# Ledger of designs, part 18: VHH binders against Late secretory pathway protein AVL9 homolog (AVL9)

Target 1, 145 residues: Late secretory pathway protein AVL9 homolog (AVL9), of Homo sapiens (Human) (q8nbf6r17to161)
Amino acid sequence: LHIVVVGFHHKKGCQVEFSYPPLIPGDGHDSHTLPEEWKYLPFLALPDGAHNYQEDTVFFHLPPRNGNGATVFGISCYRQIEAKALKVRQADITRETVQKSVCVLSKLPLYGLLQAKLQLITHAYFEEKDFSQISILKELYEHMN
Short names: E, the ipSAE of ESMFold2; O, the ipSAE of OpenDDE; V2, 0.75 times the mean of E and O plus 0.25 times the DockQ between their complexes.

## First folded at step 15 (VHH; framework vhh_gefurulimab)

Design q1 (from z6 with A33T F102Y; at its last look DockQ between E and O 0.10; V2 from the best seeds 0.00; counts 0 for: pae E 13.5 > 2, placed apart)
Fold by ESMFold2, look of step 15:
Structure q1 (fold): chain B 145 residues (1-145), chain A 124 residues (1-124)
Amino acid sequence: as target 1 above (145 residues)
Amino acid sequence: EVQLVESGGGLVKPGGSLRLSCAASGFTFSSYTAAWFRQAPGKEREFVSAISSSGYTYYADSVKGRFTISRDNAKNSLYLQMNSLRAEDTAVYYCAADYWTYYGRTHPSEYDYWGQGTLVTVSS
């Protein structure tokens, strides 16, 4: 359904930073707005305890949009990186470490190969050290669909 | 049909201030990432600042702390408040918008819609 990046904002907490396609039709890919049914998405994708680990993978479920359809399946690959390692530092980053997860949302249960590919893509996204480089995420979405 | 129209350019002394405006029409501007670019004589068009549909901002290092981007979605307008202007800020300033890009994208090829430009001259 979507590729989503969730990050930590120093004042707002966990929030969606990127979605492709946008989670709200008509919004930009950088909209932080969530459907009411998915208000917990950032916390499911980037749990509070994740800061204790360099990387981790979590699976979660979301209710269907507008009460229709089947459960939405999610897989999230979490990583953290030192803020000083970034090529481009967003103005609202005040922490010494940056925590982000790359999520796939799907109508179908995710297969193990999709998990492995997401982990690889998430690693590549962080290795660029420039989170504005989202082409690899869009490519993942198009390849998976 | 789609239009971006800049205004507010002019001649200003170094250290002065100027406010640029961009009026958008023919599309749902509030859903787009909007940006300012500039082009000095003999140079390539370069990024100045961008603002997301939700109001998050990004600035080129050369203008941080001096320029402020903002938008008024009710008026379909984008603004650039320019303070502490310098001679090197002299350029034609362009309003740009794109649906798919985000505010951290700084290359002109990331933006589909462009205005005609407004000239800012900083000279004593």
Scores: ipSAE 0.005, ipTM 0.138, lowest interface PAE 13.5, mean pLDDT 76
Fold by OpenDDE, look of step 15:
Structure q1 (fold): chain B 145 residues (1-145), chain A 124 residues (1-124)
Amino acid sequence: as target 1 above (145 residues)
Amino acid sequence: EVQLVESGGGLVKPGGSLRLSCAASGFTFSSYTAAWFRQAPGKEREFVSAISSSGYTYYADSVKGRFTISRDNAKNSLYLQMNSLRAEDTAVYYCAADYWTYYGRTHPSEYDYWGQGTLVTVSS
């Protein structure tokens, strides 16, 4: 089980900004490094055209990791917020809106069970207007375990 | 305006210690990966150490066990404690920052923001 935040950077595209626990053992929570088999995770979590929607939820699955044979199921709720609305604005933000998604990766297909909860958490995450505030995401993880 | 300003460089004897500082301004430094690079005369700029926004650190093999990178987000500052300095550590040391954490990626092109550098000279 992982909580993952994917963000869109104007130069670098969609990337993992946060993972809890880290996707790569030994990495930091803010690493964007992905295993080869999950290289498309950012694109699945924050699909092209996401900017056309204030909010939406998508479902996807990923290949097994390290040959354990277990498909990984992903649910992603993505939103956008006006950059000017943020309490903490990064200098490299050049776009009018900031797009991010909150994802849950699980070995179980818990789409129906998690959707409503993930939407609420995503809303709360955005309402902080400071994406460095990740405590709510950690709480989400703890609640799921 | 984004700015990184290094300080703390100077002349030190082999085996000595030095602490470099980097002051960041103009951006949310706490959200960025920060790194130290160095460039010796006639050599390419090389990776020294990096620290992620979450505090994860990694080092070049040549400085492991001798150098320690740290950050103070409240002060928007990056530090490099250099112990057991060697002549081969002589270089201009640069502070760098990037939006993302690039674990295992240590090329200068991976970092968007750079300071002007501070000279460290290790000589007897």
Scores: ipSAE 0.021, ipTM 0.439, lowest interface PAE 3.6, mean pLDDT 90
ESMFold2 (binder alone), look of step 15: mean pLDDT 87; pTM 0.892

Design q2 (from z6 with S31N A33S T106E; at its last look DockQ between E and O 0.01; V2 from the best seeds 0.00; counts 0 for: sugar tag NYS H31, pae E 14.6 > 2, placed apart)
Fold by ESMFold2, look of step 15:
Formats: C-alpha cells, structure tokens, sequence
Structure q2 (fold): chain B 145 residues (1-145), chain A 124 residues (1-124)
C-alpha cells in the first residue's frame, strides 16, 4: 500500500517524514499527517528501545482504513548510522547520527523475501547520506506492485 | 573529553529537601537530553526524571509532585530539586545524557554519557 519513512524529530519524537503514495490522499509526500486509524504508525515503526541497535527489523499490524478490508501488515527496517564508524560517541555540534526506518505497508503478510529486499534497500538509502534522495524508495514501491 | 559531575548529595531527614546538580563539560549540553537515575544498594538503576534538549520534563510515578528537574544551558548544568524526601529515596543518584534521542528515556541503556554518582541518604 505504501512505502513510509519514519524518523526521529528532536522536538516531536517519531513522525512520518515521507510516504509514497501519500498516507492521506491529496497530501504531499512529505506530509507528517496520519490517518486516524494509523495514529500509532510512527511508534510501531520505531518502537521504544530501537536506538539500542544499529539496525533491526520489526513487524506490526494496522487496522484497515474506514473499517473496510483486512488487517494491514507493516514491515519496518530500522537503522541508526553515524558518519564515523566509532563505538564511542563524541560531542558534535553538527549532529552526525540519525535514526530512521523504512517501512512497507501491505495487505499481504510478505515477511520472508520482502524482508530481505527491504533490508537491502534501507542500507542503500542510508549509503546515499542524503535522505532527500527518494528515488530508491520509489523504485521499491514500483517493484512491489 | 565529555564529563558529567554530580554534586549536592548528603544526609537528610525524612521530609527534608536536597538539590542535586550535574555539571557538564566537553560537549554542547544544550543539544542533549538529560536525566537522573538512582540506584539503591543491591538494586538495578531506576529512572527518576528526564528533560529533553528543548525543556520537556518527565518523571517516574514514585517521584512525581516531589521532585523537579531543570536545566541551565548557559551554565551547562542539570538540576534535581528533591522535596518531601522519604527513606525509599536513599540511593546513589546519577546524571546521564543522550545526544540523539529522548525516545526510550526511562531505560539506562539509552544514555551514552554518565556521571560517577552522588549519594543521597534519607534517614532519621
């Protein structure tokens, strides 16, 4: 149904940063707005304790929109990354570490092979070091259709 | 070098007050979330209170209404005002900071930097 990026905002916490197609018809791809049925999506995609790991995959469920249809399945690939591959963090005024997850929302429970593809795409997305470069995410969506 | 140094601990009678301070150095404190944890002898560290880089405050239920967390970014300092102290508040109190996130603030594993602790003893 959607490819979604959830990120951590320093004031607002977890929020949707990108969706393709948009989660609300008519909104932009960069809208933070959630359908009421999916108000918990950012928390499910970036659960409490996620930043204990450099990367992880989580699975979750969402209710169908408007009560129609089956449970929506979510697969989220989380990654935390720094510019340096150091185990000990230093104070840095530029804030070189980020936490994001790339999620697939589907009407089908596509865990196995989809998980492997999502992990590869998430790795490639972080390797660009420019999260505004969303071409690879759009390609993932089109491949899943 | 990043340092967090707690002070203000001591012996106090039940019902009394103490103010703890944590002096931060070696980093831009205003960009960090900060927290107080405490550890009683033989127990795990437990969450006391946290304050985000933007000033949002959070409290464990056991201290809510009695303790007040605050920060002074100009002085790179974190504070904990403890009122109506009880024997159960006896512990070593630790200052902690997390550069990137306030999510999961109640878990000690979420924090990158720690002080050495200051002992608070509440007894008659």
Amino acid sequence: as target 1 above (145 residues)
Amino acid sequence: EVQLVESGGGLVKPGGSLRLSCAASGFTFSNYSAAWFRQAPGKEREFVSAISSSGYTYYADSVKGRFTISRDNAKNSLYLQMNSLRAEDTAVYYCAADYWTFYGREHPSEYDYWGQGTLVTVSS
Scores: ipSAE 0.000, ipTM 0.121, lowest interface PAE 14.6, mean pLDDT 73
Fold by OpenDDE, look of step 15:
Structure q2 (fold): chain B 145 residues (1-145), chain A 124 residues (1-124)
Amino acid sequence: as target 1 above (145 residues)
Amino acid sequence: EVQLVESGGGLVKPGGSLRLSCAASGFTFSNYSAAWFRQAPGKEREFVSAISSSGYTYYADSVKGRFTISRDNAKNSLYLQMNSLRAEDTAVYYCAADYWTFYGREHPSEYDYWGQGTLVTVSS
């Protein structure tokens, strides 16, 4: 089980900004590095055209890690907010809007069970107006375990 | 027991350089974000610089271009290279670490572990 935040960078495109636990053992929570098997995770979580919507939810699956195990199931809720509405603006924010998604990766296909909860958590995350405030994501993880 | 121990502080002339070190023990330092804060007499503790567990660096505007934060995970150590020092850089410098911190959080309350500090005095 992983909680993942994906954001859109104006130069680098979609990338993982936060993961808990880290997607790669030994990496930090803010590592952008992905396993080869999951290289498309950012694009699945924050699909092209997401900027046309205020919010939406998408479902996807990923290959097993290292060729071992079962398929990993992902649910992603993405939103956007005006950069000027943020209480804390990161230096790399150059666009008028900030797009991010909150994702849950699980070995179980819990799409229907998690959708409503993840939407609420994603809303709460955005309502902080500070994306460094990840306590709500920590609570989500703890609740799911 | 978790410990952070700063060293390298001292007296230096304006325009001079100084390198601070912070030795961590009692926890897996490599998994933590780390930061330097400073507190001048009669002033509040202020953010200086931070480095994430993945190596991303952040700086206060007042020290950008002059200070460089780095870490050596093999040595469980954090460093602050301070160049072009000014009188207003005079302060006690503190090392801090936090497991959840990222995006260069600047508030002291956001960091779980702290050192005792090392004094840096910039004077002619």
Scores: ipSAE 0.064, ipTM 0.520, lowest interface PAE 3.4, mean pLDDT 90
ESMFold2 (binder alone), look of step 15: mean pLDDT 85; pTM 0.877

Design q3 (at its last look DockQ between E and O 0.01; V2 from the best seeds 0.00; counts 0 for: pae E 15.5 > 2, placed apart)
Fold by OpenDDE, look of step 15:
Structure q3 (fold): chain B 145 residues (1-145), chain A 122 residues (1-122)
Amino acid sequence: as target 1 above (145 residues)
Amino acid sequence: EVQLVESGGGLVKPGGSLRLSCAASGFTFSSYAAAWFRQAPGKEREFVSAISSSGYTYYADSVKGRFTISRDNAKNSLYLQMNSLRAEDTAVYYCAADYWTFYGRPEEYDYWGQGTLVTVSS
């Protein structure tokens, strides 16, 4: 199971900004590197057209990290906030709005069970108005395990 | 019965090389991701390297460029070639397997070996 944050970068597009635990063994939580099997994860979590919505939730699946393993299921709740509303603005924020997604990757298709909880956590994450505040995401992981 | 049996551990001087082996039995090893972990005295077990069933490899930063993980599915075996060994590489090395995914966290792995001791000393 992983908690993943995907953000939209004005030059690089959608990227993984945070993962807990790290998606790549040995990497840090802030690594952008993806396993080859999950190279499309950012696009699935933060799809094209997401900017047209204040918030939404999407469901997807990923191939197994192990080639002969089981499918991984993903839930993504994405939102956007005006950049001026942020308490802490990163230097790379050049757009009027900031879009991010909070995702849960699971071995089980717990879509209905996790959707409401993920929406609440995503809202709380955005309400911090400081995306460096990741404690709530770590707590989410701990509660799910 | 599922078994993972490590071998190849021993005493080696700094700068030396060692090759570890892990023999798997009792399950379809070729379908599993496999990994090496190590645990030094008084320290927590830490991730060393992993390889998927498709051959994708991952390494801890501390061993990148020095260690190479590989597998032979026909022999149900996992290997770890360790070069340029350092004193801090001294530990019991464990073989592990996981069907779903593989992580840097030991708790996520399904099966474990008993370990083989590697001592790097002058």
Scores: ipSAE 0.352, ipTM 0.696, lowest interface PAE 1.9, mean pLDDT 92
Fold by ESMFold2, look of step 15:
Structure q3 (fold): chain B 145 residues (1-145), chain A 122 residues (1-122)
Amino acid sequence: as target 1 above (145 residues)
Amino acid sequence: EVQLVESGGGLVKPGGSLRLSCAASGFTFSSYAAAWFRQAPGKEREFVSAISSSGYTYYADSVKGRFTISRDNAKNSLYLQMNSLRAEDTAVYYCAADYWTFYGRPEEYDYWGQGTLVTVSS
């Protein structure tokens, strides 16, 4: 359904930083705006206990859009990286570490090879040291279609 | 026709300030990430700053704290406030926009302006 990046903002907390396709039709891929049904998505994808790990995988469910479809399945692959390793730093990064999750939202349960692929893609995304490099995320989405 | 037009470049002494503007037309600017890049003589274009469609900002380390990027979606305009200018800031400054990219490298942006020259010299 979507590839989503959730990050931690030092003032606003967890928020969506990227979505492909956008979560709100007509928004840009970098919109922070969430559908009302998915207002808790950032907290599900990047729970407050995640900072205890260098990486982790979390599974969750979301209600269907507009209350009339099937349950949406989510898998979130979390990682963190030291901020000094980044090629370009976001102006709001004031912490020593940057924590982000790459999430897949789907109408189908997300098990097996998809989980393994998401973990590899998330690792590669962080290894770029440049979070503007979104081509690998687009490739994941296209593979799923 | 997609068009990005920079303005506000000029000659300024070290320590001075300039404000660059970029006027966008021919596309829905409010849905695009926008950025400033610069190219000094004999160098490759390098990233200066970017702003997402939702207003989230990014800066190269060399300009952080001195430059401020902003956008006015009602006017289809992108701005760069440049303070405490140094000789190393001398370059042609380019406005860029892309639907898919938050910030980044020049190869990730589809739309480019023709540039405005900023010279920082005594």
Scores: ipSAE 0.006, ipTM 0.238, lowest interface PAE 11.3, mean pLDDT 76
ESMFold2 (binder alone), look of step 15: mean pLDDT 86; pTM 0.875
ESMFold2, look of step 16: ipSAE 0.005; ipTM 0.144
ESMFold2 (binder alone), look of step 16: mean pLDDT 86; pTM 0.876
OpenDDE, look of step 16: ipSAE 0.012; ipTM 0.274

Design q4 (from z6 with Y58R Y99E; at its last look DockQ between E and O 0.05; V2 from the best seeds 0.00; counts 0 for: pae E 15.5 > 2, placed apart)
Fold by OpenDDE, look of step 15:
Structure q4 (fold): chain B 145 residues (1-145), chain A 124 residues (1-124)
Amino acid sequence: as target 1 above (145 residues)
Amino acid sequence: EVQLVESGGGLVKPGGSLRLSCAASGFTFSSYAAAWFRQAPGKEREFVSAISSSGYTRYADSVKGRFTISRDNAKNSLYLQMNSLRAEDTAVYYCAADEWTFYGRTHPSEYDYWGQGTLVTVSS
């Protein structure tokens, strides 16, 4: 089980900004590094055209990390907010809007069970107007684990 | 046991430079965000600078362009290069770390581990 935040960078494109636990053991929670098997995770979580929607939810799956055939299931809820509305703005934010997604990765297909909860959590996360405020994400993980 | 130990503080003249160090032990420092805070006598502890595990940096407006935060994960160390020092920079400087901190969090309550601090005095 992982909680993942994906964001859109104006130069680098979609990237993982936060993961708990880290996707790669030993990395920090804010590592952008992905395992080779999951290199498409950011694009699945924050797909092309996401900027055309205020919010949406997408479902996807990832290959197993260890080759044992265990598919990983992903739920992503993405939103956008005006950069000027943020209480804390990252130095590298140059766009008028900030797009991010909150994702849950699980070995079980929990789409129906998690969708409503993830939408609420994502809304709450954005309402902080400070994406460094990740207490709500920690609570999500603790509740699900 | 988790420990953060600051060093490098001292007396310096206005316009001078100083480099602070923080040695971390007892935890996987490379996976943690780290920060510098400072507290002047009679004032609240205030944010100076932060660096995430991936190298994202943030600075207080009062030190932007003058201070530089960096880290050496191989040495489990955090640094603060302070240039163009001013009298108002006089304070005890604290090293802090937190597993959950990223994007340059600025409130002291957001950091779990703290050093004992090192005194920096800027005076003519």
Scores: ipSAE 0.173, ipTM 0.565, lowest interface PAE 2.8, mean pLDDT 90
Fold by ESMFold2, look of step 15:
Structure q4 (fold): chain B 145 residues (1-145), chain A 124 residues (1-124)
Amino acid sequence: as target 1 above (145 residues)
Amino acid sequence: EVQLVESGGGLVKPGGSLRLSCAASGFTFSSYAAAWFRQAPGKEREFVSAISSSGYTRYADSVKGRFTISRDNAKNSLYLQMNSLRAEDTAVYYCAADEWTFYGRTHPSEYDYWGQGTLVTVSS
């Protein structure tokens, strides 16, 4: 279905920062807007206790969109990094640490090999130290297809 | 610098077939969503078909089942196979591309790069 990046905003809390394909047809890939059925996605992907861990993996389910089929399977790989390590500091980064998760949403059951691949991709995404570089996320999406 | 060049337009009888090509240069075509639009005389430009960078395809209802979009990223080319052509398919066909659209979008304002168009005429 989607590759999604969820981040923690100091004022807005958890929000979707990137989706590929977009979660709302017609929106941009950097839209924060969620389908009504998936309004809890950011909280499922980046749970409140995540700040206690350098890395973590979380599994979750979402309702089908528009009643279309079975439950949507989600897997997220969380990581945090010190803001001073970033090559490019976005204006909304005001904390000493930056917390983000990279998620896969799928109609298919998620397998352990996908988890391992997601963990590697999330590590590589953070190692770029520039969150605007989304090409590695596109590669993950195309690998799954 | 960025260039999209359509070819393959022409005159064809109703029920006939035609294949349009679009050659892309000056950018990394494989990272772009690409689309075909058409404009009949005196009408607004309308969506025909789109293909995402990952190969996901979309079609206007009026052409679904008759037209097939495809791309060859190794050749930097976009194609439109048009079958069972009708008089109402007569239009100038435009190739379009957009770096920031992962889905092929249906609105012309979503596309930053355009070709000059190739005329398709379906008549006796």
Scores: ipSAE 0.000, ipTM 0.116, lowest interface PAE 15.5, mean pLDDT 73
ESMFold2 (binder alone), look of step 15: mean pLDDT 85; pTM 0.872

Design q5 (from z6 with Y99H T106L; at its last look DockQ between E and O 0.01; V2 from the best seeds 0.00; counts 0 for: pae E 14.1 > 2, placed apart)
Fold by OpenDDE, look of step 15:
Formats: structure tokens, sequence, C-alpha cells
Structure q5 (fold): chain B 145 residues (1-145), chain A 124 residues (1-124)
């Protein structure tokens, strides 16, 4: 089980900004590095056209890690907020809106069970207007783990 | 033994305000998540608001911007400030808690402890 935040960078595109626990053992929570098998995770979590919606939820699958194990199921709730509405604005924010996704990766296909919860958490995460406030995401993990 | 006791319900006019309280014993709100639910006549009990042990708050879409959940650790009490009340807010409001509740528990079945409820009637 992982909680993952995917953000859109104006130069780099979609990238993982946060993972809990880290996707790569030994990495920090803020690492952008992805397993080769999950290299498309950011694009699945924050799909093209996401900017056309205030919020939405998408479902996806990922291959097993290291060719061993079961399929990983992903649920992503993405939103956008006006950059000017943020209490803390990162220096690399150049767009008028900030788009991010909160994802749950699980070996169990719990889409229906997690959707409402993830939406609520995602809303709360955005409502902080400070994306460095990650405690809510950690608590989400603890709740589901 | 865990006990939750709601109070503050009553009759209020549309557009009015009401503050609900929940006093807990045998359970510490500051250590765990707590929530408000409501049940209107003939309807299922529905999520209204929750507050995590870390103090993060959650709201149903229907009450966002109008309701505010809070707690007083010293009094071991949970509150729900309800503003801009509407007729559709009429319901019995329940305080709920669970030792295993963190974030995002939206269903009544996910909470182990409940109060008796307090009636809120919004009517002109």
Amino acid sequence: as target 1 above (145 residues)
Amino acid sequence: EVQLVESGGGLVKPGGSLRLSCAASGFTFSSYAAAWFRQAPGKEREFVSAISSSGYTYYADSVKGRFTISRDNAKNSLYLQMNSLRAEDTAVYYCAADHWTFYGRLHPSEYDYWGQGTLVTVSS
C-alpha cells in the first residue's frame, strides 16, 4: 500500500511529488524516482485533459514490482486550485492553476470502497492550501494499512 | 465504558444558527477521530463532518461552508457549529467516535461509539 501525490510541473510534466511509504526503498518521501515498471504512474494518475475538470477520479492498474507479485491497483483523485489561492506557493509554480492527484496504490482492488474516502481526503489536502502539509496523507495510510 | 452525550439541538428558523455539543467519557477525542452524523426521518444516517486526531476536518458537500466541526481537549468535547441552516438540515444529529478511526470514515458502520442523538429542526 502506498499513498502517492502526483503533480503537474510546467516543464517536467506529471511527476510523483510524494510517496508514503517511499516507492523506492531507501528513498525519501519526496523522491520523484519511479520503479521502471511504474514509469507511467504519473500519467495514469493525472491524465491528459485533467485541466478541463475541477476534480475527477480515475482508476488504473500497474504491473507487479520487479516482475514478482500481483497486479497493483491504483485509484487517483485529482483536483486543481488557483495558484493565488495557496497559502504557500512553491517557487516553481508558474501556472495560474496547480494540479495534483492523490493516489492510493494497493494490491487489492478496493476502488468502490476507497473512492469516497479518497475524494474527501483529497479535498482536505487541497483545502490546506499548503501542499507541504502531508500529515493528512500519512493518516490516510495509517487508516488503510 | 465509552459514553457520548449530544446536546444543543432544538428548533431554529431557516438561516439561523445552532451549536451542537458532544461530551465524551471513557474516550479521548484528542487522541482519536470523531464525527457527526445525522439521520432525517425515513432516511439513512449520513455523514456530516469529522475531525481527525491531528485536527484535520472533513465535511459533507451539503454542509461545506456552513458547518464547522471543532473540539475542546480540556473539556473532552466535540462541537458542530451550524450556520445558515436549511430545512433539509432537519435531522437527529449523532456524535460518533472510534479508536481505529483516522481519516475518511464516512459510513456509520465504521464507528463503534455513538451518542443517543440530538434533534435539530429547521422550520419557518
Scores: ipSAE 0.014, ipTM 0.336, lowest interface PAE 8.3, mean pLDDT 88
Fold by ESMFold2, look of step 15:
Structure q5 (fold): chain B 145 residues (1-145), chain A 124 residues (1-124)
Amino acid sequence: as target 1 above (145 residues)
Amino acid sequence: EVQLVESGGGLVKPGGSLRLSCAASGFTFSSYAAAWFRQAPGKEREFVSAISSSGYTYYADSVKGRFTISRDNAKNSLYLQMNSLRAEDTAVYYCAADHWTFYGRLHPSEYDYWGQGTLVTVSS
């Protein structure tokens, strides 16, 4: 359905930072706006306590949109990086670390091969040290579909 | 002191072109993501286009294929080439920048620095 990046904003908390395709039709890929059915997505994808780990994988479910179809399956690969390692940093960062998760939302059950690919893509995304490099995320979506 | 100053606005007929410029000063422009927003009277400020510090570009669907964002870090300048202009493009266009926003964002609250705007009027 979607590739989603969830991050922590120092003023706004957990929020969706990127989605491909957008979570709401017509919005931009960087919209923070969530469907009502998925209002808890950022908390499911970037759970409390994640800041205690360098990386982790979380599985979760979301209700279908507008009552259509079956449960939506989610897998989130969380990673943490020190803010000083970034090539581009938010000007208002006061935290030592930056936390993000890369999520796949799908109508199909998420199998181990997809999990392994998501973990590799998430690692590569963080290794760029520049979160504006989103082409690898779009490529994952294209391969999934 | 951080400043962003837009220029290049004016009156143009539908189908015409304009090129907007934004001159940045008081900060290291090359480290910033930069964007154009616009605001028509009585409406919320809306996203037009963004460019990352690395040069990756983002466009609102309403302008994709017609507008081109670019930057010249040596001149501390941001540009918006606007082609095939339509009446609905009429707005005040604002330049914005944010050092720590690593994606272009739809919401104006994501940007710390703003210009005063340049008016673009498209009418026949």
Scores: ipSAE 0.000, ipTM 0.138, lowest interface PAE 14.1, mean pLDDT 72
ESMFold2 (binder alone), look of step 15: mean pLDDT 84; pTM 0.865

## First folded at step 16 (VHH; framework vhh_gefurulimab)

Design r1 (from q4 with R58Y Y103W; at its last look DockQ between E and O 0.07; V2 from the best seeds 0.00; counts 0 for: pae E 11.9 > 2, placed apart)
Fold by ESMFold2, look of step 16:
Structure r1 (fold): chain B 145 residues (1-145), chain A 124 residues (1-124)
Amino acid sequence: as target 1 above (145 residues)
Amino acid sequence: EVQLVESGGGLVKPGGSLRLSCAASGFTFSSYAAAWFRQAPGKEREFVSAISSSGYTYYADSVKGRFTISRDNAKNSLYLQMNSLRAEDTAVYYCAADEWTFWGRTHPSEYDYWGQGTLVTVSS
C-alpha cells in the first residue's frame, strides 16, 4: 500500500516524515497528516524504548482505511545512528542519536524475502547519511508492486 | 557555535533580480538541510525554499519559477536567486538549517538554526 518513514523529531516527537504513495490522497510525500484509522502508526513503527537498540524489526497491524476491508499488515525496520556520524561536532557538544523506521504497509502477509530486502534497504538508506535520498525506497515499493 | 550570516539584501525595482547568500560556520554544512524563510512587517515567518543535503529542492508556490535555491558545500554557502521580484516579496529573508529536516519541511519549527536576516525591499 505504502512505504513510510517514521522519525523522531526532538520538538515534535514521533511522526511520519515520508510516504510513497502519500497516506492522504492529494497530500505531498512529506505530509505529517495521518488517516484517523492510522493515528497510532508512528508509535507502532517507532515504539517506545527503540532508543535502547541500534536496530530492530517489528510487525504490526493497522485497521483498514475508512473502516472497510481487511487488516493492513505492517513491517518496520528501525535503526538508530549517533548524530556525530552525520555531522562534525565540537568536543563540548552533547551527543544525540537519530532514530528512524522504514515501514512497508501491505494488504498481503509479508514474506520472509521481503523482510530481508527491507532490512538491507533500510541499512543502505541509513548509509547514505542523507535521509532525503528516497530512490532506494521507491525501488522497494516498485518491487512489492 | 553554529552561525548563519545572510547577505545580499537591498533595494530593487519590481521585475528586477537579487541574489542572497548565507555563510555557514560551526558545523558540517554539507550534512544539513537548509532553507530560506521571509518575514514581512507584522506577519509570521513564511517558507520560501529549501534544499536537502543531497540537493533536492522545494519551493513555496508563490515563488516557484522565479526563485532558485542552491548550495555550495565547498564554500559552506546557501544561495537564493530571486528573479521577477514583486512588491509582495518585500521582507526580511532568513537563512535556516537543521540536521533532521526531512524533505525540506516548510514550517519554521522544523529548523533549529537561524541567521539574523537580510532586508529585501522591492519598490519603484
Scores: ipSAE 0.005, ipTM 0.153, lowest interface PAE 11.9, mean pLDDT 73
Fold by OpenDDE, look of step 16:
Structure r1 (fold): chain B 145 residues (1-145), chain A 124 residues (1-124)
Amino acid sequence: as target 1 above (145 residues)
Amino acid sequence: EVQLVESGGGLVKPGGSLRLSCAASGFTFSSYAAAWFRQAPGKEREFVSAISSSGYTYYADSVKGRFTISRDNAKNSLYLQMNSLRAEDTAVYYCAADEWTFWGRTHPSEYDYWGQGTLVTVSS
């Protein structure tokens, strides 16, 4: 089980900005590094055309880690906000809008159970106007365990 | 016992350079974000720079281009290279660490562990 935040960078494209726990053991929570099996995770979580919608939810599958044969199920709720509305802004934000996705990765297909909750959490995350406020994501993880 | 110990402070002339060190012990430093704060006499403690567990760096506007934060996880150490020092840089500099600090965390209350500080005086 992982909570993952994917963001769109104007130069680098979609990338993982946060993971809890880290996707790679030993990495920090803010590592962009992806396991080879999940190299498309950012694009699945924040697909092309996402900018056309204020918010939406997508579902996807990832291959198993370590070849154990267990499919990983992903649910992603993405939103966008005007950069000027943020209380805390990263220096590298050059676009007028900031797009991010909050994702839950699970070995169980919990789509129906998590969708409404994830939408609420994602809304709350954005309402902080400060994406460094990750405590709500941690709480989500703790609640799911 | 968790401990952060700063060193490297001293007297330096304007335009000079100084390198601060912070030695961490009693916890897995490599998993923690680390930061430097400073406090001048009669002023509030202010954010200087931070480095995440993954090595991403952040700076206060007042020190951008002049200060460089770095870490050596093998030595459980944090560093602050300070160049082009100014009189307004005079302060006690504190090392701080927190496991859950993410980018943009600039408030002292967001860091759990603190050193005792090292004095930096910039004067002609």
Scores: ipSAE 0.114, ipTM 0.548, lowest interface PAE 2.8, mean pLDDT 90
ESMFold2 (binder alone), look of step 16: mean pLDDT 84; pTM 0.866

